# Miniprotein binders against a7ua95r516to809: the designs that were tried, part 237

Target 1, 294 residues: a7ua95r516to809
Amino acid sequence: ASLSLLSISDLVPDLQFIFFWMSNAIEILYFIQQKSPAYMQTIELMDDKAGSKESLLSATISANEEAMTILEEVIMYTFQQCVYYITKTLYVVLPGLLDCNPFGTEPSSEQCRRAAGVCVCAVCVMPEAVRRVVSVFQTTSDLLQQYQVHSEIQSQMFAYLFFFTNVSLFNQLIDKGPARGWFQRSRVLQIQASVKILLDWAKGAGHNHLAQKFFAKFCSTVTILASPPQQLSQMSWKALCAEHPSLKPVQLHRILTQYQLMAELGPLPIWQPSSEDEAYIYRTVDLLESFENH
Key: E = the ipSAE of ESMFold2; O = the ipSAE of OpenDDE; V2 = 0.75 times the mean of E and O plus 0.25 times the DockQ between their complexes.

## First folded at step 15 (miniprotein)

Design jg28 (at its last look DockQ between E and O 0.87; V2 from the best seeds 0.66)
Fold by ESMFold2, look of step 15:
Structure jg28 (fold): chain B 294 residues (1-294), chain A 86 residues (1-86)
Amino acid sequence: as target 1 above (294 residues)
Amino acid sequence: SDEAERIALDARRMIEEAQRLAEQGDHEEAIRLLLESVEIAARSGDPYLLVKVAITAIVLALQTGDEDVIRRAYEVLRRAKELMRS
């Protein structure tokens, strides 16, 4: 029940409660949208001999507008509460993706290890760090389906969760990568493999387009860093900008600088920014992404 | 008719009083009054009174920490939905 217990499983009862009441609010909203025209038509077809039809119709329109407004606010509020709880959990588990080794052995979850003789689950083949992130996404997906939440709201939820994931991973890589050794070649390849597992989950869950859209910045970063020096050194600044449009000039410049340091390359003339971008590569305020920029 | 207008007025007053009580923190009295209002709202012939009952129950459930109030809010909502579909 406490937010100091940051496992998604500890938050499931709270999320179930919020999704239950959100789903009911959506159902009432749907009822109004489907039944309101017929009811108002009934009023319009009433005999106006008593002179009360205009007053009843006016009051009914006002009641409809009031109900719609309150229900939309309730749905927005409950959506924001779910996102708050889920992203608090994501914030804790996402850094582990940058530190894990998907090519080595990681402890499986206790439930998977305990049931290893009876269970063949996808979680058993993932590093623990990746499994924790997937578990947040899968639990969210399961809850949305359990409460039959409207598909558009489900898409909006995962759009935000993928946006949050991208911002968190990108900012940590750029900000903490040098100190944590995350730009080392072997680590970048491990990160790339871990992200691939996450993207495969998103594809299998029917969210491939959303994941491709919202992970683009982080994936571009990892793709550049994972590229062999022989291949990357043949790509000009202009070609790299065109290949990776999700990266701002300051971000691409910083990534190439880190690549040069890690690969022990000197400055490359082909990576010199275009004249259009030269002023932008020093805009430090544009380096890190905002969690509010969605 | 005058009877239908009286029933609708009674239901509206009960629902609005329940909302006022909920805002004041008297969640137990709010849900008791709201439950009483459900059948009256249904007899009024105004579907928006049942909608107002349902909305009030949902809002109360989300704001209260009292498990008994939440359980009764669910009962109110379920009954209101049944009457909306009838």
Scores: ipSAE 0.747, ipTM 0.933, lowest interface PAE 0.7, mean pLDDT 84
Fold by OpenDDE base, look of step 15:
Structure jg28 (fold): chain B 294 residues (1-294), chain A 86 residues (1-86)
Amino acid sequence: as target 1 above (294 residues)
Amino acid sequence: SDEAERIALDARRMIEEAQRLAEQGDHEEAIRLLLESVEIAARSGDPYLLVKVAITAIVLALQTGDEDVIRRAYEVLRRAKELMRS
């Protein structure tokens, strides 16, 4: 099946299965953690019949450790599977976000039209491309809540998904942006507005801190590109590095170079990298983000 | 009690056999033994046997694509959880 046909809705049955077992494994792990101390105390209070107590205690500890290890493996496995399926869906819908014009009168979603009224919910007023991305995150959130997955695991899930999204969008923008015209100010402003909608959703969903952290690189890139030439041309390399610490020198240099070309600016000495950064601006291996470093 | 120990031993043997059967690909017989073992484990009074049954059911369900086996694994898990809360 072409990757283009994969929707998050199609994966919900599989995801439900995985989330079910993940949640149950977490619950059992929690049970062990809560009951083990009391159980061990009970053994310790038993009359020591010829060393049977020590043997029982040792056996209990060993069984507990084994059980916890297996449960942790199950949790890790199910977590990885969830991430795999969800990121596969994100991979399909994320490119649409960069081409989206959020200022266009896109018709309200067909789904909300079936309800007899103009749904003015935050999701229904979203551009279709943004809505598709948000739908993946919302479905993930709904499933995590439905199965009452521990908050730490939810946070880790969203951290990874935001990381993945940032890497994907950043790499696409840097690699394909010049050729696709995404560095043009009008297009950048569209991208900025689309990302703002996504960030507003994340804020409303309680993931504001994670979103700000993991989208920092993409947001910094878009912010620089959205800046008026008159403003950006007054900012030194050092000032830009300080304002956008999420960007590597090679990344910042590439963004500024492409901005310069797009804005038809002559060479700007003020954007010249520092002597310390000069060696790093040529490290093309560091230009694109890696999915492995998380 | 000697009876509780005997019951615990029986439950352990059943779980081990279920694991062996699962490894051999006989998921149907494995889940049947787990369904029996969860009730026996409950009678033993050993909460770790319930945990072991539950874990074995989870692992079995994750390894199989058979809907009936998965459904019965859910039953094992549900029952084990009920007994853990009692």
Scores: ipSAE 0.420, ipTM 0.799, lowest interface PAE 1.1, mean pLDDT 89
ESMFold2 (binder alone), look of step 15: mean pLDDT 86; pTM 0.837

Design jg3 (at its last look DockQ between E and O 0.93; V2 from the best seeds 0.80)
Fold by OpenDDE base, look of step 15:
Structure jg3 (fold): chain B 294 residues (1-294), chain A 86 residues (1-86)
Amino acid sequence: as target 1 above (294 residues)
Amino acid sequence: SDEAERIAIDARRMIEEAQRLAEQGDHEEAIRLLLESVEIAARSGDPYLLVKVAITAIVLALQTGDEDVIRRAEEVLRRAKELMRS
């Protein structure tokens, strides 16, 4: 099947399989962690027949360590597989978010029409492009809850997915934005509204802190681009750096340069990088975000 | 007891053989031995043997493409978990 046709719903059976085994591995890991101290104490309280107690304790410790290691490997493997499948679906749907017009009258989702008429739930009133992105996250959340995956693993999963989403959207906006007209004020406002819907969903899902943290770079970029020229032209380079600490100097410089071109503004001395940052604004290798090192 | 120790040794041997068979790609024979080993492991009174059975079932399920083996691995896991809670 072409990647373009891959929906999160198509991957649900595979994800259910992986989440089932991951959840069970985590459950067994916690069982060992809870029972191991008590079991070791029972061995320690046994009558020491010369050397048998120490050997049994050593063998038990070794067996426990081996079991823990294998379980950790299984958890890591299954986690990576889940991330792989989910990010593949995100890769397909995320570009639609940048082209979305959330102010348009899009018809309610077919699913809500079939059940009970006009559903006014937050998901049903979402633009289709936003709904598709939210559906990936919601399906992931529902599966994690269904299999009662530990909250720490859930947080790590969403941290990575938000990271991936931010990197993908940021890189697309910076690289293709000028050519696609995404730097035009009207389009920026559409993007800003679409992202707000996504962030509102994340807040409702209990992931507000993670969303704010990992979307900071994309949100900062959109905020700058959405700013009126009269307001933004009064902000110095240093003020913009301070307000948007998630942006590297090279990224901020690129955004401001493209903003100047779009808004037909002449060179603004107030946006001139500091002498300290001047060496960094030419580091084009740092312009796009990497998917590595998360 | 000497009997519990003998049972533990037998259970361990069965689990290790199941692991070896799984690594060799004989998933059907591996899962058969695991099913037998669950009850023996429970009789040993060693909770770590049940854990080893459960881990082996998880690993086998993730390695195999055989739906029947996966189903049996789920059964092994379920039974091991039941006995771990007892």
Scores: ipSAE 0.764, ipTM 0.932, lowest interface PAE 0.6, mean pLDDT 91
Fold by ESMFold2, look of step 15:
Structure jg3 (fold): chain B 294 residues (1-294), chain A 86 residues (1-86)
Amino acid sequence: as target 1 above (294 residues)
Amino acid sequence: SDEAERIAIDARRMIEEAQRLAEQGDHEEAIRLLLESVEIAARSGDPYLLVKVAITAIVLALQTGDEDVIRRAEEVLRRAKELMRS
């Protein structure tokens, strides 16, 4: 099959379809929630003859609950379908962030040459791998705005996309980093710069709080790996746990082990885990993160 | 009052039959019947019948692969929303 590569632009028609129906389901749900009290009140103010008022109220409550249940299921289904399409695209483009050089290996491009009079342009300062990830986020943001999706659902969508991004990047760094040379200091600094561009996009798009929350594990990993040996070797295990609470003991242990190899340091007494954490640093089942929301 | 009750019963029966047809895979017949039900549901005075029409259109559009059914479901939804706001 020659269709193994997906771009977000190829999926826009499918996403437009799903967002259209999802946004309408949300609108109907909101309409019911706003108007239900007023309608119930009109029933309560009716003349009660032979118990018809109680029967009507009961039937109306049942109809309301049925409608709400179906709409919530539809919204959940359509949300999951959007997430499915978008994360398939993210899964393909995210590894490139670990291999790219954001410090500009191509100082002049065709677009910069066409601009001629502009020494700094957005095209020249963002590497292609970063642009592909930003394009997924930006396209998602544009579609949510186009279809006027309720702000709560928009926040949930980006919370999940940032969660997925963090898990994907963290797992690949930990799992493939040794073989790919991603723990080398020059690579870590390049990775840190590329992630900074993504965080800047999230801040400019109004998602700064969500990005800071959900990128914490990957960002902590890169921050530790980017630290100068003189600074990091002075931080105890307890201090590192306190500064990086998103990292599990087995994860922190693995990161410090890779740091020791890269910096040619032997085991440091100051990095010895607490006796409680010692029981958990060998739990390899906890090393990689799950894509499921726990 | 008696007339409104009869209209509501008729609208509810039409919508429920459209739902049964959709579950059986008869999407074209389901959307045809649903489209007929929109104005009747509006005249019933029961706002939840218009909601039921809108929900049925949304579910049908998401289940079918037929572009003509989808287009007609969009028309049903647009009309139902207009009537709910009036």
Scores: ipSAE 0.759, ipTM 0.934, lowest interface PAE 0.6, mean pLDDT 85
ESMFold2 (binder alone), look of step 15: mean pLDDT 86; pTM 0.836

Design jg31 (at its last look DockQ between E and O 0.91; V2 from the best seeds 0.80)
Fold by ESMFold2, look of step 15:
Structure jg31 (fold): chain B 294 residues (1-294), chain A 86 residues (1-86)
Amino acid sequence: as target 1 above (294 residues)
Amino acid sequence: SDEAYRIAMDARRMIEEAQRLAEQGDHEEAIRLLLESVEIAARSGDPYLLVKVAITAIVLALQTGDEDVIRRAEEVLRRAKELMRS
C-alpha cells in the first residue's frame, strides 16, 4: 500500500544490524581459512608426541569443520534476510519504471545531479521513478561497503537483486502491459530510456557483467518492442531466437503479438515459429517467470 | 604446555555452558559467561576456542531480542577479533 512504509530508508536500521553480523561472520570464516593450514602444520611438526599429535590434529580438523559449517549457515541466513528486506522495497518501486517519462523530467535537486555521477552536468538525467530504484541499489551498495562485506558476497547480492528486478519488470510488462498502454511505441521508448539509466548505474557501480547477465530477458523484450518496423519485419523467428536466447518461445510469441497490434501489422510469415518451437508458443505456464529461479 | 591444556579445558567448558544456556533461552547468563571466557580462550593458545567464542556471540546476537545482550555480544566479538589478530 503506502510507499512510505516500504521505503528503503525505513529498513536501514534492520539492514545495518544484519550486515554488521553477516560481515563479521564472513571475516571469521576468512580468518580460519587463511590460518588453518599453518596451524595444522605446526601440530604436524610435533613429531615427538605421536599420541598427543594425532588426537590434537583430529580435534582441530573437527573444530574447523564445525566452525565453517556454522559460519556458512549464518552467512546464508543473514544474506537471505537482507535480500528479503531489500526486495520488498524494490517490489514497490519497480512498477514506476514502466510508467515514467524520462524525457520530460525536470531537474529537481543537487542530489539528482550527484546521483548521475557528472558534476559538470547542470541537468538531472535521472527521473524520479528511476531514482527510487537506484536509491535502493545505491543504499545497498553503500551498506555493503560500509560494513566491508567481501566482494564475492556483494556480487551474489546484486546478482539476485538484478534477477529479481528482471523478473518483476518482465512479469509486470507482460501481465499488465495491454491494460496500462505500456506497449505503445512512445511508452516502449520511454521504458528503454529508463532502463538504460539503470544499466548505466550498474556499470558505474562495477556490476556491468551481472546486469548484462540478469537483465537479459527484460532488455531483450524492450529491444524487440523498440525496434523500427522496417528492421524487425526483416528478422525471422529463427533470427530473433538466436539474437534473444533468454526469451522462451511463448514469451517471444507474446511480445511479437503485442508488437503487431501496436504497429498495426497483420501476421507476418517470417515470424512463424520453427516446427520445434510451435509446440511451445501457447504454453501459458511458461509465460511468466518465477522469483525462485537463481 | 600443561598449563595451556588446563586453561583450554576451562575455556571450552565455559563456552559450551554458554551455548547450552543460549539454547535454553538464558541469554543474559549465556553472554555473561561468554564474556568471561574470551581472555581465558586467548591464553589457551588454541585459536579455535577464540573462533568458538566469536561464533557463539554472533549466533546469540542474531537469536536474541535483548538490546543489552546484543551490545555485550558486540563487545565479546570485538575482543575475540583483537585477540585472534595478535
Scores: ipSAE 0.774, ipTM 0.937, lowest interface PAE 0.6, mean pLDDT 85
Fold by OpenDDE base, look of step 15:
Structure jg31 (fold): chain B 294 residues (1-294), chain A 86 residues (1-86)
Amino acid sequence: as target 1 above (294 residues)
Amino acid sequence: SDEAYRIAMDARRMIEEAQRLAEQGDHEEAIRLLLESVEIAARSGDPYLLVKVAITAIVLALQTGDEDVIRRAEEVLRRAKELMRS
């Protein structure tokens, strides 16, 4: 099946299967953690018949450690499988976010039309491209809640998904942006508005801190590109570095260079990298973000 | 008691055999044996045997492609969880 046809709804049965077993593994892990101390105390209070107590205690500790290890492996495996399926879906829908015009009158979603008329919920008023991205995150959230997955695992899941989304959007914008016209101010403003809708959703879903942290690089890039030339041309390299610490020198330099070309600005001495950063602006290997560093 | 010890040894043997069968790809026989072991494990009074049953069911469900085995693994897990809470 072409990757283009894969929706998050198509993966729900597979995700439900994985989340079910992951949740149960976490529950059993928690059970062991709670019951083990009491059980060990019970063994410790037993009459020592010729070293049998120490042997039983040792065997119990070993069995506990083995059980914990296997459960952790299961949890890790199922977590990775969930991430794999969800990120595969995100990979398909994320490019649409960069081409989205959120200021257009897009018709309300077909799904809300079927139920009870004009739904004015936050998701229904979203542009289709944004709604598709939000739908992946919302479905993930709903499944995590349905299976009562531990809050720490939920946080880790969203941290990774936001990381993946940021890397994907950032790399696409930097690599394809000039050719696609995404560096044009009007297009940048559309992207900024689309990302704001996504961030507003994340805030409403309780993931504001994670979203702000992991989208920082993409948001910084969009913020710079959305800045009026008159304002941005007054900001020094050092000031921009300080305001956008998530950007590497090579990334900031690339963004400013492309901005300069798009805005038809002459060379701006104020944007000249510091002597300390000058060696780093040529490290093209650091230009795009890696998916492996998380 | 000597009886509780015997029951625990029997349960352990059954679970270990189920694990061996699962590793060999005999998932149907593995799950059958595991279903039988749940009640025996509960009678032993050893909570770790129930945990071992539950873990074995989870691992088996993730390894098998057989829907009937998965369903029975869910049953084993449910029963093990019920007995853990009792």
Scores: ipSAE 0.742, ipTM 0.924, lowest interface PAE 0.6, mean pLDDT 90
ESMFold2 (binder alone), look of step 15: mean pLDDT 86; pTM 0.836

Design jg32 (at its last look DockQ between E and O 0.89; V2 from the best seeds 0.75)
Fold by ESMFold2, look of step 15:
Structure jg32 (fold): chain B 294 residues (1-294), chain A 86 residues (1-86)
Amino acid sequence: as target 1 above (294 residues)
Amino acid sequence: SDEAERIAIDAMRMIEEAQRLAEQGDHEEAIRLLLESVEIAARSGDPYLLVKVAITAIVLALQTGDEDVIRRAEEVLRRAKELMRS
């Protein structure tokens, strides 16, 4: 898609095309896997008067291998195309999560009461920035189900989308956080609440373990920054490393430096890096995550 | 079995010619020939000929950009899948 595409709804026709052909390629691959043993058995039971049975078996094995190779390439190509279009949309909408306030005014109780005794105002209370991200995930989920894409492929799709989301949010927070005021404690609590809405969506959609796995780095960062000063200042470097294994030394050190600035604590000796980590806290090339580390 | 072998040879030649036409950019003739090959491939009793038809249709649809060729590739794929399941 072009850089001008800002909404997942604009990409639905392109995604429908790609999902249609991807799902069909998967179906044909499944057909080969299910029917190959029976067909091979049929060949082995044939009457072989001229030695053609062995030649047919060999050709059939070769055809099976060639077909599977081509189908796997098609599936990989179409998967990558879907991911490309979806992540372009995500890249545009994700920064808004860091700027929004999920602690808006309570929705009208009259609106909730009109929902026939069930309050389903989750979408109504969701900040627009969070809603835009959830819309990308929900539209993707709906399309995958519409085209009956195999559940393993659906899981791999969301694994990559959550990985991409984590990298984008983490890099923005670390790189732009000081200039944007995102390390202020009240702001961090707002970010934490916004991400919780996203995690709740993932849990409800059946992707809880994927979200827990791939958001770990960003969630660790937010957890540290949201911690009360009294509690966090009593934790040593070693304890923080053990509590947050997803963070590299340079990343943890940067987060702690920003924490002491926002809490007006000054440098704390208890946060001195271990001797093992000392060499790595200045490696700025390791500070930001790569989108290639999936 | 001799008739089945002849039918399989005929189907394979049609599929290979459709692939050659697609490589040359003659997508409309490629898909027309591929459509014709579906029934012949099914009569061969070799399920991998129907698979080859289906794969050829999928690859052509992903490469062509021509909506009419894409629509006809969907028809080829639909017919191939029906015959695979029967």
Scores: ipSAE 0.715, ipTM 0.921, lowest interface PAE 0.8, mean pLDDT 83
Fold by OpenDDE base, look of step 15:
Structure jg32 (fold): chain B 294 residues (1-294), chain A 86 residues (1-86)
Amino acid sequence: as target 1 above (294 residues)
Amino acid sequence: SDEAERIAIDAMRMIEEAQRLAEQGDHEEAIRLLLESVEIAARSGDPYLLVKVAITAIVLALQTGDEDVIRRAEEVLRRAKELMRS
């Protein structure tokens, strides 16, 4: 109940707190990395008064290592906290993406209507369900920029968020798709269009490579399901495996089986798994993606 | 110099005491001591003392639920950063 009301906007103060300290920890870490060599060199150039130099150098090295360790722990901790909060909001809004009809005339966001008429900005023309998802990512991006978080950390964060999003959407589609009619061609086309809007946003935000990488599985699934029966029925199992390497054999088999049922196709020998994959198509444990291995 | 060394020792003692107090949950006294130590650390000429102050402030801010302590930790951090750049 309480999770359904949680918006990314509600978490902004908490996220700001965490990003502030994370950014500062990174800055201090960078300072150490830059200054330590020069400082150690200064110690090395000092007159050796009865072994005091070696002792001082050793103490300095130890202090540096300790400081770096603590800072890395702080960065890791704060990173994990950010991801935790952001993924909670994603968890709430992501299901709406699968039910979204992007071809419908949804009203522009209320915020843009109030200012100067119909805002035609990329975000305002988005379907509400897509906009909600994009808003989470955009808010995250804005905060990362506001606090000038190191680009590597930004990339890692978006990598994880895209991973999480892909896993969530994929699992929902595979698990609930048949029952909810998401495997119907008309619905698949809606999903494909919605995902394209998200991917276009990611491209515009400079995360194109990450988005393509981490959404590959979901995109492959949607691409297969969006394929016309005439086209897909001509593709062999081996060809489909080669074209969609992000899908495990059990996943591809499940998708094709559900496609076959939806399209009322008879058995297609061409979709028969290879002898090598035949053992793997029954590994139901591998059907859904795990959140743990990232 | 002997004076710089004495200042460094004093700063270190203050920072370590602040850390001890923070670990004991006395965040108010810890942050007070850190505020005092940051200027002393700067006078020592040892950049690692400033780093230690900054780290202690960061850790303290993340551990405390007290908004006033957090605010003062930000002040310590800001001041430490200013002195690191000087």
Scores: ipSAE 0.694, ipTM 0.909, lowest interface PAE 0.7, mean pLDDT 90
ESMFold2 (binder alone), look of step 15: mean pLDDT 85; pTM 0.818

Design jg33 (at its last look DockQ between E and O 0.88; V2 from the best seeds 0.76)
Fold by ESMFold2, look of step 15:
Structure jg33 (fold): chain B 294 residues (1-294), chain A 86 residues (1-86)
Amino acid sequence: as target 1 above (294 residues)
Amino acid sequence: SDEAERIALDAKRMIMEAQELAEQGDHEEAIRLLLESVEIAARSGDPYLLVKVAITAIVLALQTGDEDVIRRAEEVLRRAKELMRS
C-alpha cells in the first residue's frame, strides 16, 4: 500500500503522542483555574511585613497569565496537529464513499439489519469504503476517551471533522460527478445508503447534533438527487430552497441541472429561480466550498 | 519565608536555564536540569514553579524528536503532577 492510502491505524502512535501531551496541558490548565483563587487569597491574608505581600501577589498574577497563555497555545497547537493528521487520512478515504456499492452482490440480511436494531458502530458490518471512514471517526473517538480529553474539545474536534467531511464530499461530487458518473440514479442511491451509515455512527456516538449541522449541504444534495423524478419535478424552486436552506442558489441550480440531464427530462428548464436568486445562479465563485469556512 | 524566597529564586533560575538550553537545541541537558529543578520547585511553596516545570517538559517533548528526551520529559511531568497534588 502507498502512502496515499495510509490508514488511520498507521497514525495511531503519532496521535497517541499528541493526545497524551494535549490532555496533560489541559489538566494543568484546569489545575491553575481551580487553585489560583485560593492561593492568591492566601497571599492577601499575609502580614505584609515589608510590602512583600503586594509584590508576591503581582508576581503571582503575572505567572498565572504566562502559564495560561502558554498552555492555551500548546492546546491549540496540539489540536491543530491532530486535526491535520486525521483530515489527511479522511482526504484519502472519503472519495471511496462516492464510488462504493453498499449493496453487495449477494446482500446479507445482516448488512441491512438496522431495522432490527443493529448498531452501525460495528465497523465489520459495513462496505469497505464506509468502514475506512467510520474507522477514522471511531479511532478518533476512542483516543479522545482514552486520554480523557475534555468534552468541549472532543465536540470541537468532531465539529471540524464533520465540516471537513462535508466540504470534501460535496466538492468532489459537484466537481468530479459528471465525469465519474456519480449523478446516475443507481449511484446516488448507493451514496445515500453509505452516508446513512455515517450518520447512524454519529448518532450512536453522541454527535447527532453536530452531524446534522455540518453534513447538511451534502445530505441536501444527495436527498435532492435521490428524489424520484415524479416528485422532484412537481416541486417549485421556492419549495426546494425552503427544504434545503444549506444550498446556495448556484449550488442548487447546478444540482438540478445535473438531475434533469440524468433523468432525461428534456432540455427545457423545469425549475424557475426566484427573482431574488436569479442574480446568483451563475456565480461560479460560490459553487465549491472552502475548507477554511469552518 | 526568606528560605522559601531563596529556594524559589534558585528554582526559577534553573527552569529558565533549562528553557534556554532547549531553545539552543541541547535537549539532553535541558531535560536533565529540568528534572533537578522539580524537587526544588516543590520545596519553594510556590505552585506556579511546579506548573512552569510541567509546561517546560510538555513544550520540550513536543519539539525534540528524541525518544529518550521524550521519555524523561514524561517522568518530569509525572513527578511535577504528583508534587502539585501534595
Scores: ipSAE 0.747, ipTM 0.934, lowest interface PAE 0.6, mean pLDDT 85
Fold by OpenDDE base, look of step 15:
Structure jg33 (fold): chain B 294 residues (1-294), chain A 86 residues (1-86)
Amino acid sequence: as target 1 above (294 residues)
Amino acid sequence: SDEAERIALDAKRMIMEAQELAEQGDHEEAIRLLLESVEIAARSGDPYLLVKVAITAIVLALQTGDEDVIRRAEEVLRRAKELMRS
């Protein structure tokens, strides 16, 4: 199937299979961690008949280490497979978020049309492009809950998915934004509203801290671009660096340069990088975010 | 007890044989042997034997493309988990 036709719903059976085995592997790992100390203590308290105790203890330690290693590998493998499938669906739907007009009367989703009543749920009132993104996250959340996946693994998965989403959206905005008109104030406000809906969902789903942390770069970029020229032109380079610490100097410089061009502002000495940052603003390798650092 | 040790050795042998069969691609025979080993592992009183059965079932399920083997692996896992909690 073409990547363009891949929906999260098409992957649910595969994800269900992986989540089932992942959850069980985690459960068995937890069981070992809980029982091993008590079992080893029981062996230690046994009568030492002719060195049998030491041999049994050594064999038990070895068996525990082997079991832990295999389970960790299974958990890592299944986790990676889940992330792989989910990120493929995100890759397809995320570009729509940047082109979305949340203020337009988009027709109600086909799903809401099939419901005999006007569904006024938060998801049904979302713009279609936002709803598609939220649907990926919601389906992931529902599956994690269905299979009772350990909370730490859930947090790690959402951390990665938010990281991936931020990198994807940020890179697209920086790279393609000028050419696509996404730096225009009206378009930026649309993007800001769409991202707010996503962040509000994440907050409602209990992932507020993770969302704030991992969307920081994209949110900072959108916040700067949404700022009125009169306000932003009064902020120094140092003030902007302090307010948006998630942005590298090269990234901030690029955003401000593109903002200046879009707003038809002359050169602004107040936005001149500090002597300390001057060397870093030319590091084009650091302009786009990498997917590999997580 | 000497009997518990004998049972444990038998269970270990069965699990090891199931692992070898799985590595050879004989998933059907591997899962059959695992099903038999679950009850023997439980009788040994060694909780790590049940863990080893469960792990072997998980790994086998992830390696096999056979739906019947997967279903039987789920059964092995379920039974192993039940016996771990007893």
Scores: ipSAE 0.698, ipTM 0.906, lowest interface PAE 0.6, mean pLDDT 90
ESMFold2 (binder alone), look of step 15: mean pLDDT 85; pTM 0.824

